# Ledger of designs, part 22: VH-VL binders against a0b8k9r932to1074

Target 1, 143 residues: a0b8k9r932to1074
Amino acid sequence: NNLPLDGIVFISVRDEDKAEIAEVARRFVNAGLKIIATDGTSGYLRGSGVPAERVRKIYHGSPNVLDYIRRGEVKLIINTPTTKQSVKDGFQIRRSAVDYHVPYITTVQAAKAAAEAIEKALRGELTIKALDEYHREVRYRAL
Below, E stands for the ipSAE of ESMFold2; O stands for the ipSAE of OpenDDE; V2 stands for 0.75 times the mean of E and O plus 0.25 times the DockQ between their complexes.

## First folded at step 11 (VH-VL; framework fv_modakafusp)

Design x2 (at its last look DockQ between E and O 0.44; V2 from the best seeds 0.00; counts 0 for: pae E 4.8 > 2)
Fold by ESMFold2, look of step 11:
Structure x2 (fold): chain C 143 residues (1-143), chain A 122 residues (1-122), chain B 107 residues (1-107)
Amino acid sequence: as target 1 above (143 residues)
Amino acid sequence: EVQLVQSGAEVKKPGATVKISCKVSGYTFTDYYMNWVQQAPGKGLEWMGWVDPESGETYVAEKFQGRVTITADTSTDTAYMELSSLRSEDTAVYYCATGYYSFSSGYPFDYWGQGTTVTVSS
Amino acid sequence: DIQMTQSPSSLSASVGDRVTITCKASQDISNYLNWYQQKPGKAPKLLIYAASSLQSGVPSRFSGSGSGTDFTFTISSLQPEDIATYYCQQSWDLPLTFGGGTKVEIK
């Protein structure tokens, strides 16, 4: 799928982290980001009311997570370790993330911190817009 | 307790084939890739490749392509490495090894088989 | 292929000495560097992963440091049971590759 995506977060986490990551992913969606995720993670997120597009594993063909990374569409990777991850896929995703300068996060704690940082940046952005609207109101009334 | 138990020592003639087994217990065989490592007498370690027991897909390092076949049998929780057209320089100890992959920290080998000595002699 | 160069190839030190061996990668491998100990007649044993993380059950006299291309492995106080060959191994890219080894002996 060739959707015009910007600000995508790729999420693939172990079962133990899915509940906490669903909260984090909801905060990303509320901030205007889009989620793509592997099968088990995407299913959990959607079941929790978080919109997430499923990506194919690399050996299942295109479009897969590498395609999104190579197109510059993935801005952040959240991946906590799992015993069931294809090791070959892991090497390929990591190499692509480095080659395309995509930051990655490997713990739930860091993922929570990233969500908070994004929310603070958005709050600052909203403050700037509110200030601009205030200036417009003052100028019109003075006339 | 995780155990990787390899088949016993082999003595082979040049041109023969050897097939080494690595039987797994103490974890779910299909959850982890199995790796093979060669160590010639008095020499260092050399990675040969791996198999994904779940899918059967393999990777064989370029040096060993064409002569090495790495397989897994999920009905017996056993991985195999087969080396054909044996030469005297294939005399070595062969290890199976596995470990926990982590995107953040890579792929160390936590568990090793005891090694299988293969001697290729006239 | 990523070449891993260990130095020295062998060394001899006294009990209690600080021992340092180095491993240099032919390209940047981040922290994807492991250290193994192999005693005569035995399989290798993982000591350190991710350049500096100590494997469970490994004595704290063993340590590792570095990132990128230059890595060090240190035994803070050499013990008789530390006689072994030590190998670094990168897991940044395929094929996985090991250093040539460093044989550690006691004087």
Scores: ipSAE 0.171, ipTM 0.690, lowest interface PAE 4.8, mean pLDDT 84
Fold by OpenDDE, look of step 11:
Structure x2 (fold): chain C 143 residues (1-143), chain A 122 residues (1-122), chain B 107 residues (1-107)
Amino acid sequence: as target 1 above (143 residues)
Amino acid sequence: EVQLVQSGAEVKKPGATVKISCKVSGYTFTDYYMNWVQQAPGKGLEWMGWVDPESGETYVAEKFQGRVTITADTSTDTAYMELSSLRSEDTAVYYCATGYYSFSSGYPFDYWGQGTTVTVSS
Amino acid sequence: DIQMTQSPSSLSASVGDRVTITCKASQDISNYLNWYQQKPGKAPKLLIYAASSLQSGVPSRFSGSGSGTDFTFTISSLQPEDIATYYCQQSWDLPLTFGGGTKVEIK
C-alpha cells in the first residue's frame, strides 16, 4: 500500500505508548493528515495539544471507525496492543482493514518510521531507505 | 503471577441451572475479555462466548444462546458463566480463559482456569 | 462459521521423531491461528499464536507455519512429555472455533 499523504489516520494505542504516539500524531497533523482515535487515545492527544477527533465505539452505532474505513477516508491505522480497546471492535476493524486494504501499524517504531517517511515525501526528500523502512514495518494483506 | 481459579465441580439434574465462577489475580481484571470454553468428555474444545468485564458486553455463540449468561463482577474480579435448562449433553469441563488481542497477535487464549466439571444426570 | 479441519485425529510416534499436524480453515483467516497443547486432566496451554509465533517459555522444538487456509504444527523431536492432544484455533472471526484435535502418543 502507498504512503498516506492525505486523509485520516485512526489511532488506538496502549497507555505506555501514548506519549510517543502523541509526537507521531503531531507530525501527521502538521503534514496535513487528520486524526481520529478512541476515547482514551483521543483524550490524551487533545490533552497534548494534538487535534484528534473522538470516534465512537462500533457497538455504540454510527458514525464509527468502520464508516470512515468503508468510505475510504482512513488511510492508515495505528493500533498497538491495548487493554482499553474493545476486542469485538478490534475484530471488526481488523477485518475491515484487510477488506479495504488499509495498512496498519502495531508498534511505536513503525509509527515513527511512517511519520518520517511522510514528512520526507512531502518535502520531496523521500529516499529509498525511508520508504523501505516504512514498508517493512507496515502490515497489509497483499492481493 | 496470573491465576484463574474456578469454582468446584457441580452435579445437577436435567432442567437445573449451574453457575460457575472464575476469580482472577495477577492482572487488572477489566483489561481482558474473559472467555468460556466447553469440553465434553473425550471431545474437543468449543468456544461458548466472552464478556468484557469493563463494559459488561457479552457475546455468546449461537449454540448456547438463550441458555448461557456470562457476567463479570469487577468488585471481586470474578467472571461467571451461568448455564440454564441443563441437559445431559451439557456434561463437560468448562474453562475460563483470558484472551490477548492485538492486530499482530490475533486473539490467543494465554491464561486458563483449571476447569470446572459439570455433570448432568437424572 | 469458520470450520477448522485438523488432521490426523491421532498419531503415534517414537521419541525423537518429527511430528506434523495440519489444520485447514474453511476460509482465509490470514495468520490468525493458534495452537494449544492439552495434557490429560489439564487445561489447554498456548504454544503458538499468529500461526508461527512461539509463546514465551515454550520449547523451541515446537513450531507453526502457514497462512490463509493451510497451517502446520510441528514437533521437531518428539519428547515423552509431549504426550497430549493438540488443537488449532482460529481467531479471525466470531465465533471463535477450534479444530477437532490431534492426540499424540509415544510408541
Scores: ipSAE 0.685, ipTM 0.888, lowest interface PAE 0.9, mean pLDDT 93
ESMFold2 (binder alone), look of step 11: mean pLDDT 92; pTM 0.942

Design x3 (at its last look DockQ between E and O 0.38; V2 from the best seeds 0.00; counts 0 for: pae E 7.9 > 2)
Fold by ESMFold2, look of step 11:
Structure x3 (fold): chain C 143 residues (1-143), chain A 122 residues (1-122), chain B 107 residues (1-107)
Amino acid sequence: as target 1 above (143 residues)
Amino acid sequence: EVQLVQSGAEVKKPGATVKISCKVSGYTFTDYYMNWVQQAPGKGLEWMGWVDPESGETYVAEKFQGRVTITADTSTDTAYMELSSLRSEDTAVYYCATGYYSFSSGYPFDYWGQGTTVTVSS
Amino acid sequence: DIQMTQSPSSLSASVGDRVTITCKASQDISNYLNWYQQKPGKAPKLLIYAASSLQSGVPSRFSGSGSGTDFTFTISSLQPEDIATYYCQQSYDIPLTFGGGTKVEIK
């Protein structure tokens, strides 16, 4: 299953996970990904120095998380259980994520692993590009 | 301790209306949707719909639309299911049920009321 | 609407036997399948959620497996107190739907 190298990550996590998720979200931002989050999560992330755009609840109108998913802009969802829920919003988001093939992560451990994998992929991508550029330089100088 | 306590059994005539209550204690009523489930005698379970007690938003399954109204009263921590234009086929046990929704686990019902028997006789 | 086909409709087994019940969904529901036990005159009781996760306080002889469209519920060693009707239920999308039930008896 593909992890995103660009685009938007939607984050909505329970209070217990917010501190650890803030570190993960910083790693995503450093990798060039953008964060959108629900009210409580976005507030925590911004207060922790992680840029995150607040998204509206579905019943408050556009733009909301469904709009981003339907436009193909959300590439990854991170959601851990909350003590409070909006069940209809959850069903609509999940249905949209499945319909638009957006992968999702439901534990802090998996979110940390995803951040590490994305960082490794970007380091490998940069190394491949640097090697390709070096090979072109050698060819031109040798010619 | 979480408790869902339903109103008592009802005997009704065809064409009448029944309103079943489900009083909640042991958790914050507005944090969880309340669901209603029908079980006809000797039959399986059928989901009727839900209400969000915080907003009042409801969903009623198509089979029950037009006759079922699901509501919540946050001043008494009580949900209601009202079924109008009763038919003999509405003879059933009615349950209220709730649970914790999560994106990863879906929506299992880990708390159920004791059930309310409604008998519709001509 | 997502249809849940549960089989068998009833079964009889001896104490200590392994009991297996299946549910088939009319479309891919990922792991969003729950299993309930209902004893006569009582409300259903959640046993398994998310296809394979055991609810707190439920004995470990109960288990679930499967994903997508095909799901299995197992009682590894049937006990006298396990006489009940068992229902699967999908929670992937509304309307929420249940299987037809499996009545388990001891012979």
Scores: ipSAE 0.013, ipTM 0.615, lowest interface PAE 7.9, mean pLDDT 84
Fold by OpenDDE, look of step 11:
Structure x3 (fold): chain C 143 residues (1-143), chain A 122 residues (1-122), chain B 107 residues (1-107)
Amino acid sequence: as target 1 above (143 residues)
Amino acid sequence: EVQLVQSGAEVKKPGATVKISCKVSGYTFTDYYMNWVQQAPGKGLEWMGWVDPESGETYVAEKFQGRVTITADTSTDTAYMELSSLRSEDTAVYYCATGYYSFSSGYPFDYWGQGTTVTVSS
Amino acid sequence: DIQMTQSPSSLSASVGDRVTITCKASQDISNYLNWYQQKPGKAPKLLIYAASSLQSGVPSRFSGSGSGTDFTFTISSLQPEDIATYYCQQSYDIPLTFGGGTKVEIK
């Protein structure tokens, strides 16, 4: 099951998405997930009262998001297109996500669907509809 | 409107150095990596490398390592590609191109310069 | 490095014909494959990204399909203005690599 009920969610989103993602992140935290994020994203989240650990860029050394992915700690990636994201880091993170079978979300709508599915799952209220919505919105490595 | 305007044609002798510029307008220069692509006459496209204008970080393809320097000047919104120790096989059209990166879209080059012809001959 | 094998290297077809170009990657690149059109003396132009997504402003007669290692570019009805060389390009990993190109001419 690719629906994360524990572990770390890595978030890196563009400025216009941060407000909505902050709410999603809050829901993740309340559900027991931990948030790590890029500098700009983590700053916004913390400013909004959402606990988020800043993770350094890959080219700045370890520990970075790749380390968390390789350790199997990152269970979900939320990455909306941002002009502030390192393209090099993006390539590496994307590759690692595929290699380590970490699902990733690229839209705010998909992120909301994920939060909804996780909350329902934890309450034992998970429906087929919620799961279908989640699975339609996230990308997985092809079998 | 996004525009990438490259410097004019160059004629160089073997062993010389050429520096091509690519001035951008219509978007925030530091928002996107600038790529360089080589195309020899009648041949295909070959990616040379890129620069992050914001950080100055560069990557150069193995084939060009040691001879290519890619830089960016944020004060003038201009990217540069310098190729040293020129050889006849470096005769080609060189393009600057910016890409749009996302997990879903990959990294397509959606904006291109008009190209700069470099001729290397004795 | 990821090798991109494009075929055919050239083709000639009549106006209105369906044209198909293939691109094969040396390894699985998911859907991170782009298609470009390059007319003589001009810079390449992005037509398709993410294997099947049509770039804004590109005519609907152009399309792309495939995933993994095998990809196809299609012109449903060849037009005179489509005379060009077409290239595939993988954006799965660095270094970025292009196919050898396909020169499309009209009979």
Scores: ipSAE 0.550, ipTM 0.862, lowest interface PAE 1.0, mean pLDDT 92
ESMFold2 (binder alone), look of step 11: mean pLDDT 92; pTM 0.944

Design x4 (at its last look DockQ between E and O 0.04; V2 from the best seeds 0.00; counts 0 for: pae E 10.5 > 2, placed apart)
Fold by OpenDDE, look of step 11:
Structure x4 (fold): chain C 143 residues (1-143), chain A 122 residues (1-122), chain B 107 residues (1-107)
Amino acid sequence: as target 1 above (143 residues)
Amino acid sequence: EVQLVQSGAEVKKPGATVKISCKVSGYTFTDYYMNWVQQAPGKGLEWMGWVDPESGETYVAEKFQGRVTITADTSTDTAYMELSSLRSEDTAVYYCATGYYSFSSGYPFDYWGQGTTVTVSS
Amino acid sequence: DIQMTQSPSSLSASVGDRVTITCKASQDISNYLNWYQQKPGKAPKLLIYAASSLQSGVPSRFSGSGSGTDFTFTISSLQPEDIATYYCQQSYDLPYTFGGGTKVEIK
């Protein structure tokens, strides 16, 4: 459950979470992370002034999120229980996340905690509390 | 508020075709799969299939393959389920349903239509 | 296909009783198990997702547990308004499949 200080964050969230996640994503970008996201999420982020690269669905070919995961570029996945995802794509992403030890967050609250922890870490102000909050919300789930 | 509103009850003869609609509001239609579920009188729930409104891609359960067509009209935010070659055993309530997916929780059906009763009788 | 075996098919209990329903999957589905409540003439309502997560707005007397193949749904204190048929459903793989249902009645 490493705290990412660089690399790519994959984001896929439901409509009602996009506003809050946009703020989180902005914090990630300011911290030096890059954002890749599904169509709806990436569109919203860009519309909100947050740089986000659209990533292909897996069945649409490469490059897709799996490619980024396999290359070790994706360091964190944010997926609130809101977005459309095929069983096949979901299965593959989960498997890859586990295989390549990519943590994923499934709540807005956890995403905010992650952003705060990252910011503090970069400033050398990381506290045990902030780290615990992050680790408590980050998961690795087996298939 | 999310709403799934289905078309009204249908009475059909054997061999006929029925097409049920499910109009959605309160969320981005193309962002979620739309599922259809069958429930025969006094029986349990049976998943029929889904459509991806964004791509039009469908998955239909084996039991219904060849007779079921699931489509989506993004211009009207409406999903459709068409069942052909109707039989008496197709008499049931049909539901459209959708939900949110996450890597940790899968795909529960958070929202349901009110159901459409289809009666097949000679 | 993944088979979901639900038991019992029906039960009758008194108000305030603890009610337990079980669901068994034919293979490991991790925690991708949902529980629904369906009242007569109404569409199903999601109560529990991810085996143990309570859906928003659902009373705390409802709970779920389990992982892998064996799952349990519990009503800690049965209320009159809980008269319904309850279904488990796996969302692990296609085709999605439901348990046979459990009809819950009040004595």
Scores: ipSAE 0.041, ipTM 0.714, lowest interface PAE 3.9, mean pLDDT 89
Fold by ESMFold2, look of step 11:
Structure x4 (fold): chain C 143 residues (1-143), chain A 122 residues (1-122), chain B 107 residues (1-107)
Amino acid sequence: as target 1 above (143 residues)
Amino acid sequence: EVQLVQSGAEVKKPGATVKISCKVSGYTFTDYYMNWVQQAPGKGLEWMGWVDPESGETYVAEKFQGRVTITADTSTDTAYMELSSLRSEDTAVYYCATGYYSFSSGYPFDYWGQGTTVTVSS
Amino acid sequence: DIQMTQSPSSLSASVGDRVTITCKASQDISNYLNWYQQKPGKAPKLLIYAASSLQSGVPSRFSGSGSGTDFTFTISSLQPEDIATYYCQQSYDLPYTFGGGTKVEIK
């Protein structure tokens, strides 16, 4: 069976949230999702061993998060802005997320809940595969 | 054309400090991590750590913690690796290296400096 | 830390021979494995990334395969200019780690 890769999670969080978000992002990567992140967030994630591709903030130019959202590549947005410029970018990102029907999360706690929900969905499919592997081994061991 | 140009060879006494520079041209310095790699004479390659030039955030591998400082100066597009309390076993060639991280390629080091030989002798 | 075990440590082969080098990771690293060539007195040069992708400008006699924990690097027909030491490197998790290297010589 061919399991298509899920989409991209965009992550841009304030410094205070980066440590907790790194663990959430690892769960997304383990689930087969890809991470794109702005400057400092992408650096933190990579420094924590979480693969993340850097994207520009909107005011830095292309490619930026709006480009990915408009192409339908972003499936989830996690954004906790704290500066005046970050808030302005946050409004633009939220508008684009609404227009393209992308879930938009603004807290670490909601991000944790999203990771858990995705993992539970995969356990449903992994449980089916694990059960199939078990049945094969039982037949094999009966030899 | 991407270039990483390192400072020249150093001869040091045990207990001294060495600071190696790596000057970058041909790409936006703040867009990529700068890595440092040690190669002792006749030995293999060992990754030491990195710096994010944009934020200044660093990671130093456990073997080198406490003695290695990795920094970046965005006004000169230059990364630095400083190794203190030098020992004879620190005699090595030191490389700076960088590359683009992506989902499909991981983090290969596309570009390397020419290497800086550090000799620690009494 | 992810241990990278590279074999053999050295080999000698004739021009035109097929050369095979293996690299084993202590845990699943997906395809986040790179191969470098280092000639005496020179910096390493990237040959293969993502286990099997050939870097631009690298001759097609070089190839890589594998995923998970077991990886193979092949020179299909050894040339005199291929005298070098070859290293695998994982970029899956920090600290990034290299294999011990394989010195390839012409006999």
Scores: ipSAE 0.007, ipTM 0.577, lowest interface PAE 10.5, mean pLDDT 82
ESMFold2 (binder alone), look of step 11: mean pLDDT 92; pTM 0.946

Design x5 (at its last look DockQ between E and O 0.04; V2 from the best seeds 0.00; counts 0 for: pae E 10.1 > 2, placed apart)
Fold by OpenDDE, look of step 11:
Structure x5 (fold): chain C 143 residues (1-143), chain A 122 residues (1-122), chain B 107 residues (1-107)
Amino acid sequence: as target 1 above (143 residues)
Amino acid sequence: EVQLVQSGAEVKKPGATVKISCKVSGYTFTDYYMNWVQQAPGKGLEWMGWVDPESGYTYVAEKFQGRVTITADTSTDTAYMELSSLRSEDTAVYYCATGYYSFSSGYPFDYWGQGTTVTVSS
Amino acid sequence: DIQMTQSPSSLSASVGDRVTITCKASQDISNYLNWYQQKPGKAPKLLIYAASSLQSGVPSRFSGSGSGTDFTFTISSLQPEDIATYYCQQSYDLPLTFGGGTKVEIK
């Protein structure tokens, strides 16, 4: 449950959050992380000039987000409260996130905190405060 | 204001089919899955399944598979639950309910219909 | 399937009493546990979600706690209008399942 400095970030957010998350995602990409996202989210990100790979829905087969999680490639999940979109998939993704101890963020504010913490970490400027802010906003499964 | 309004009480004979409706207002019908819950007289709640009004995708609990069909009509903002081959044990109140999903909130049912009583008797 | 076991099945208490209901899951469901109140002849009403989050508009005398397999629902000071049957429900995995319910009455 560490701050991801490499690997994949899975993003699935509601429409009203996409603009702000696009900026966060851009920061992730610039930091060397890769983005995979649901159809709607990935489309928006790409339209905003942010590289994002569309990940297929679980019931459409492999490879899907569960495969990436199980392989340990997904290091962070950003999933703001959405409507019914991918509810079924959400159950499975959430369960897998818990099972494989993948941290997840559910607010735009937390996502921004994560981006800031990652950027600072990569520059060797990480402070205890920044790290605490990140950890305060990110959920982890307790062992 | 969100409202889920269900169709009226039904009296059926064994072997018959019943179809209950749930009309929604106050929100975009396709934004939430519609769930159905069964409650036998004096008994607890049992989740039957759900439908995605947008895609038509359904999940039906094993107990009801083969006899239950859950559908949605986006032109009328109405969800349906059809139960066939009715038996006496199907006598119950049936509720439609919307759920809100998130990683943090889980999937609580925050809006419910008023319930539809189905009586199966010879 | 995940089995939810509530206890007690029924209880009677006086106005102002602290009431406690427990719900046990057959497996770890994290904090994905909801509590509902159902009054006679009415649809269930959501009171608590995510084990401890109070639904908007619900009185503060209602609360929930727990994680994993053991959960607790509490009414800090029982009121006459609280006469109802209460249900827990897991939303960790499909199929969604409810506890058997706890009928709360006033002495």
Scores: ipSAE 0.541, ipTM 0.866, lowest interface PAE 1.1, mean pLDDT 92
Fold by ESMFold2, look of step 11:
Structure x5 (fold): chain C 143 residues (1-143), chain A 122 residues (1-122), chain B 107 residues (1-107)
Amino acid sequence: as target 1 above (143 residues)
Amino acid sequence: EVQLVQSGAEVKKPGATVKISCKVSGYTFTDYYMNWVQQAPGKGLEWMGWVDPESGYTYVAEKFQGRVTITADTSTDTAYMELSSLRSEDTAVYYCATGYYSFSSGYPFDYWGQGTTVTVSS
Amino acid sequence: DIQMTQSPSSLSASVGDRVTITCKASQDISNYLNWYQQKPGKAPKLLIYAASSLQSGVPSRFSGSGSGTDFTFTISSLQPEDIATYYCQQSYDLPLTFGGGTKVEIK
């Protein structure tokens, strides 16, 4: 029921996930969703042909990702951080996602499941099985 | 106030390499991608690729892959395009141009360098 | 690759005439289309972005319209300083691609 069929997806992932996430992000764009991303992820996505708008890191001022979430503009979050700073930013993003009911995804598996569910919904093929798979992967993020 | 100043014209022999510089002033170099565009004599514009100066990520259009390297040096606010194994068909004017993606504007090339003429001749 | 078909390749018009240039994309590019003006010996200059948005400092006689695959660029009243070649460019997907250009001349 919280499957985004339009709106903005925020993406910020570790380097080893960028290639797989770029393919997922392309599927989101083809489905009509828009991408915002942090500096390193934004650069990779744009270099891979995925339209993505750069957003500031939380500590670099406004507007940043928290501002977008609070405005209700972000409908899905994909975040796989690895550094101490990224983990700290991730905590603040996770809290905002919970407060504003934005699905928060921390694995490549969950991101792929979200893309598949969105694509099936757009084709009118969404099934209980596909929706259950998406919800299972999103719940995993709450670990 | 924004300026993109390219290196001067070059005459090269077939098989040589050319490296064109594009020095930026009047804005924060890492805020914009740097693009490179080729224009052969009497012909239209052709996009070659880009670099993100902040991350160093690049894209080179398939036609130019293997021969073109696009880089940025944030210590000098200068972008570079290097074209190797030059052929006579590479004779052209080469432009650098800034780009910044947003959903409201797309990806327009806001500012352009003056162009660098490269002539490949025996 | 997204091919941009621009027409006509050249045209001649009188000062004061309305000039229309078209650009057709090989697939839906939404409104991610830009128009540039290039005078002889000069770099291109951005006139219009996002199909219809006028760049700062560009005279209001220039306009753009369209979305999807069919786009139009118009000069409402041609001036002597508008003699140039005009290019459309899609910014929807890589590689970024330009139309073939339209050379505008005064009769």
Scores: ipSAE 0.008, ipTM 0.624, lowest interface PAE 10.1, mean pLDDT 84
ESMFold2 (binder alone), look of step 11: mean pLDDT 91; pTM 0.941

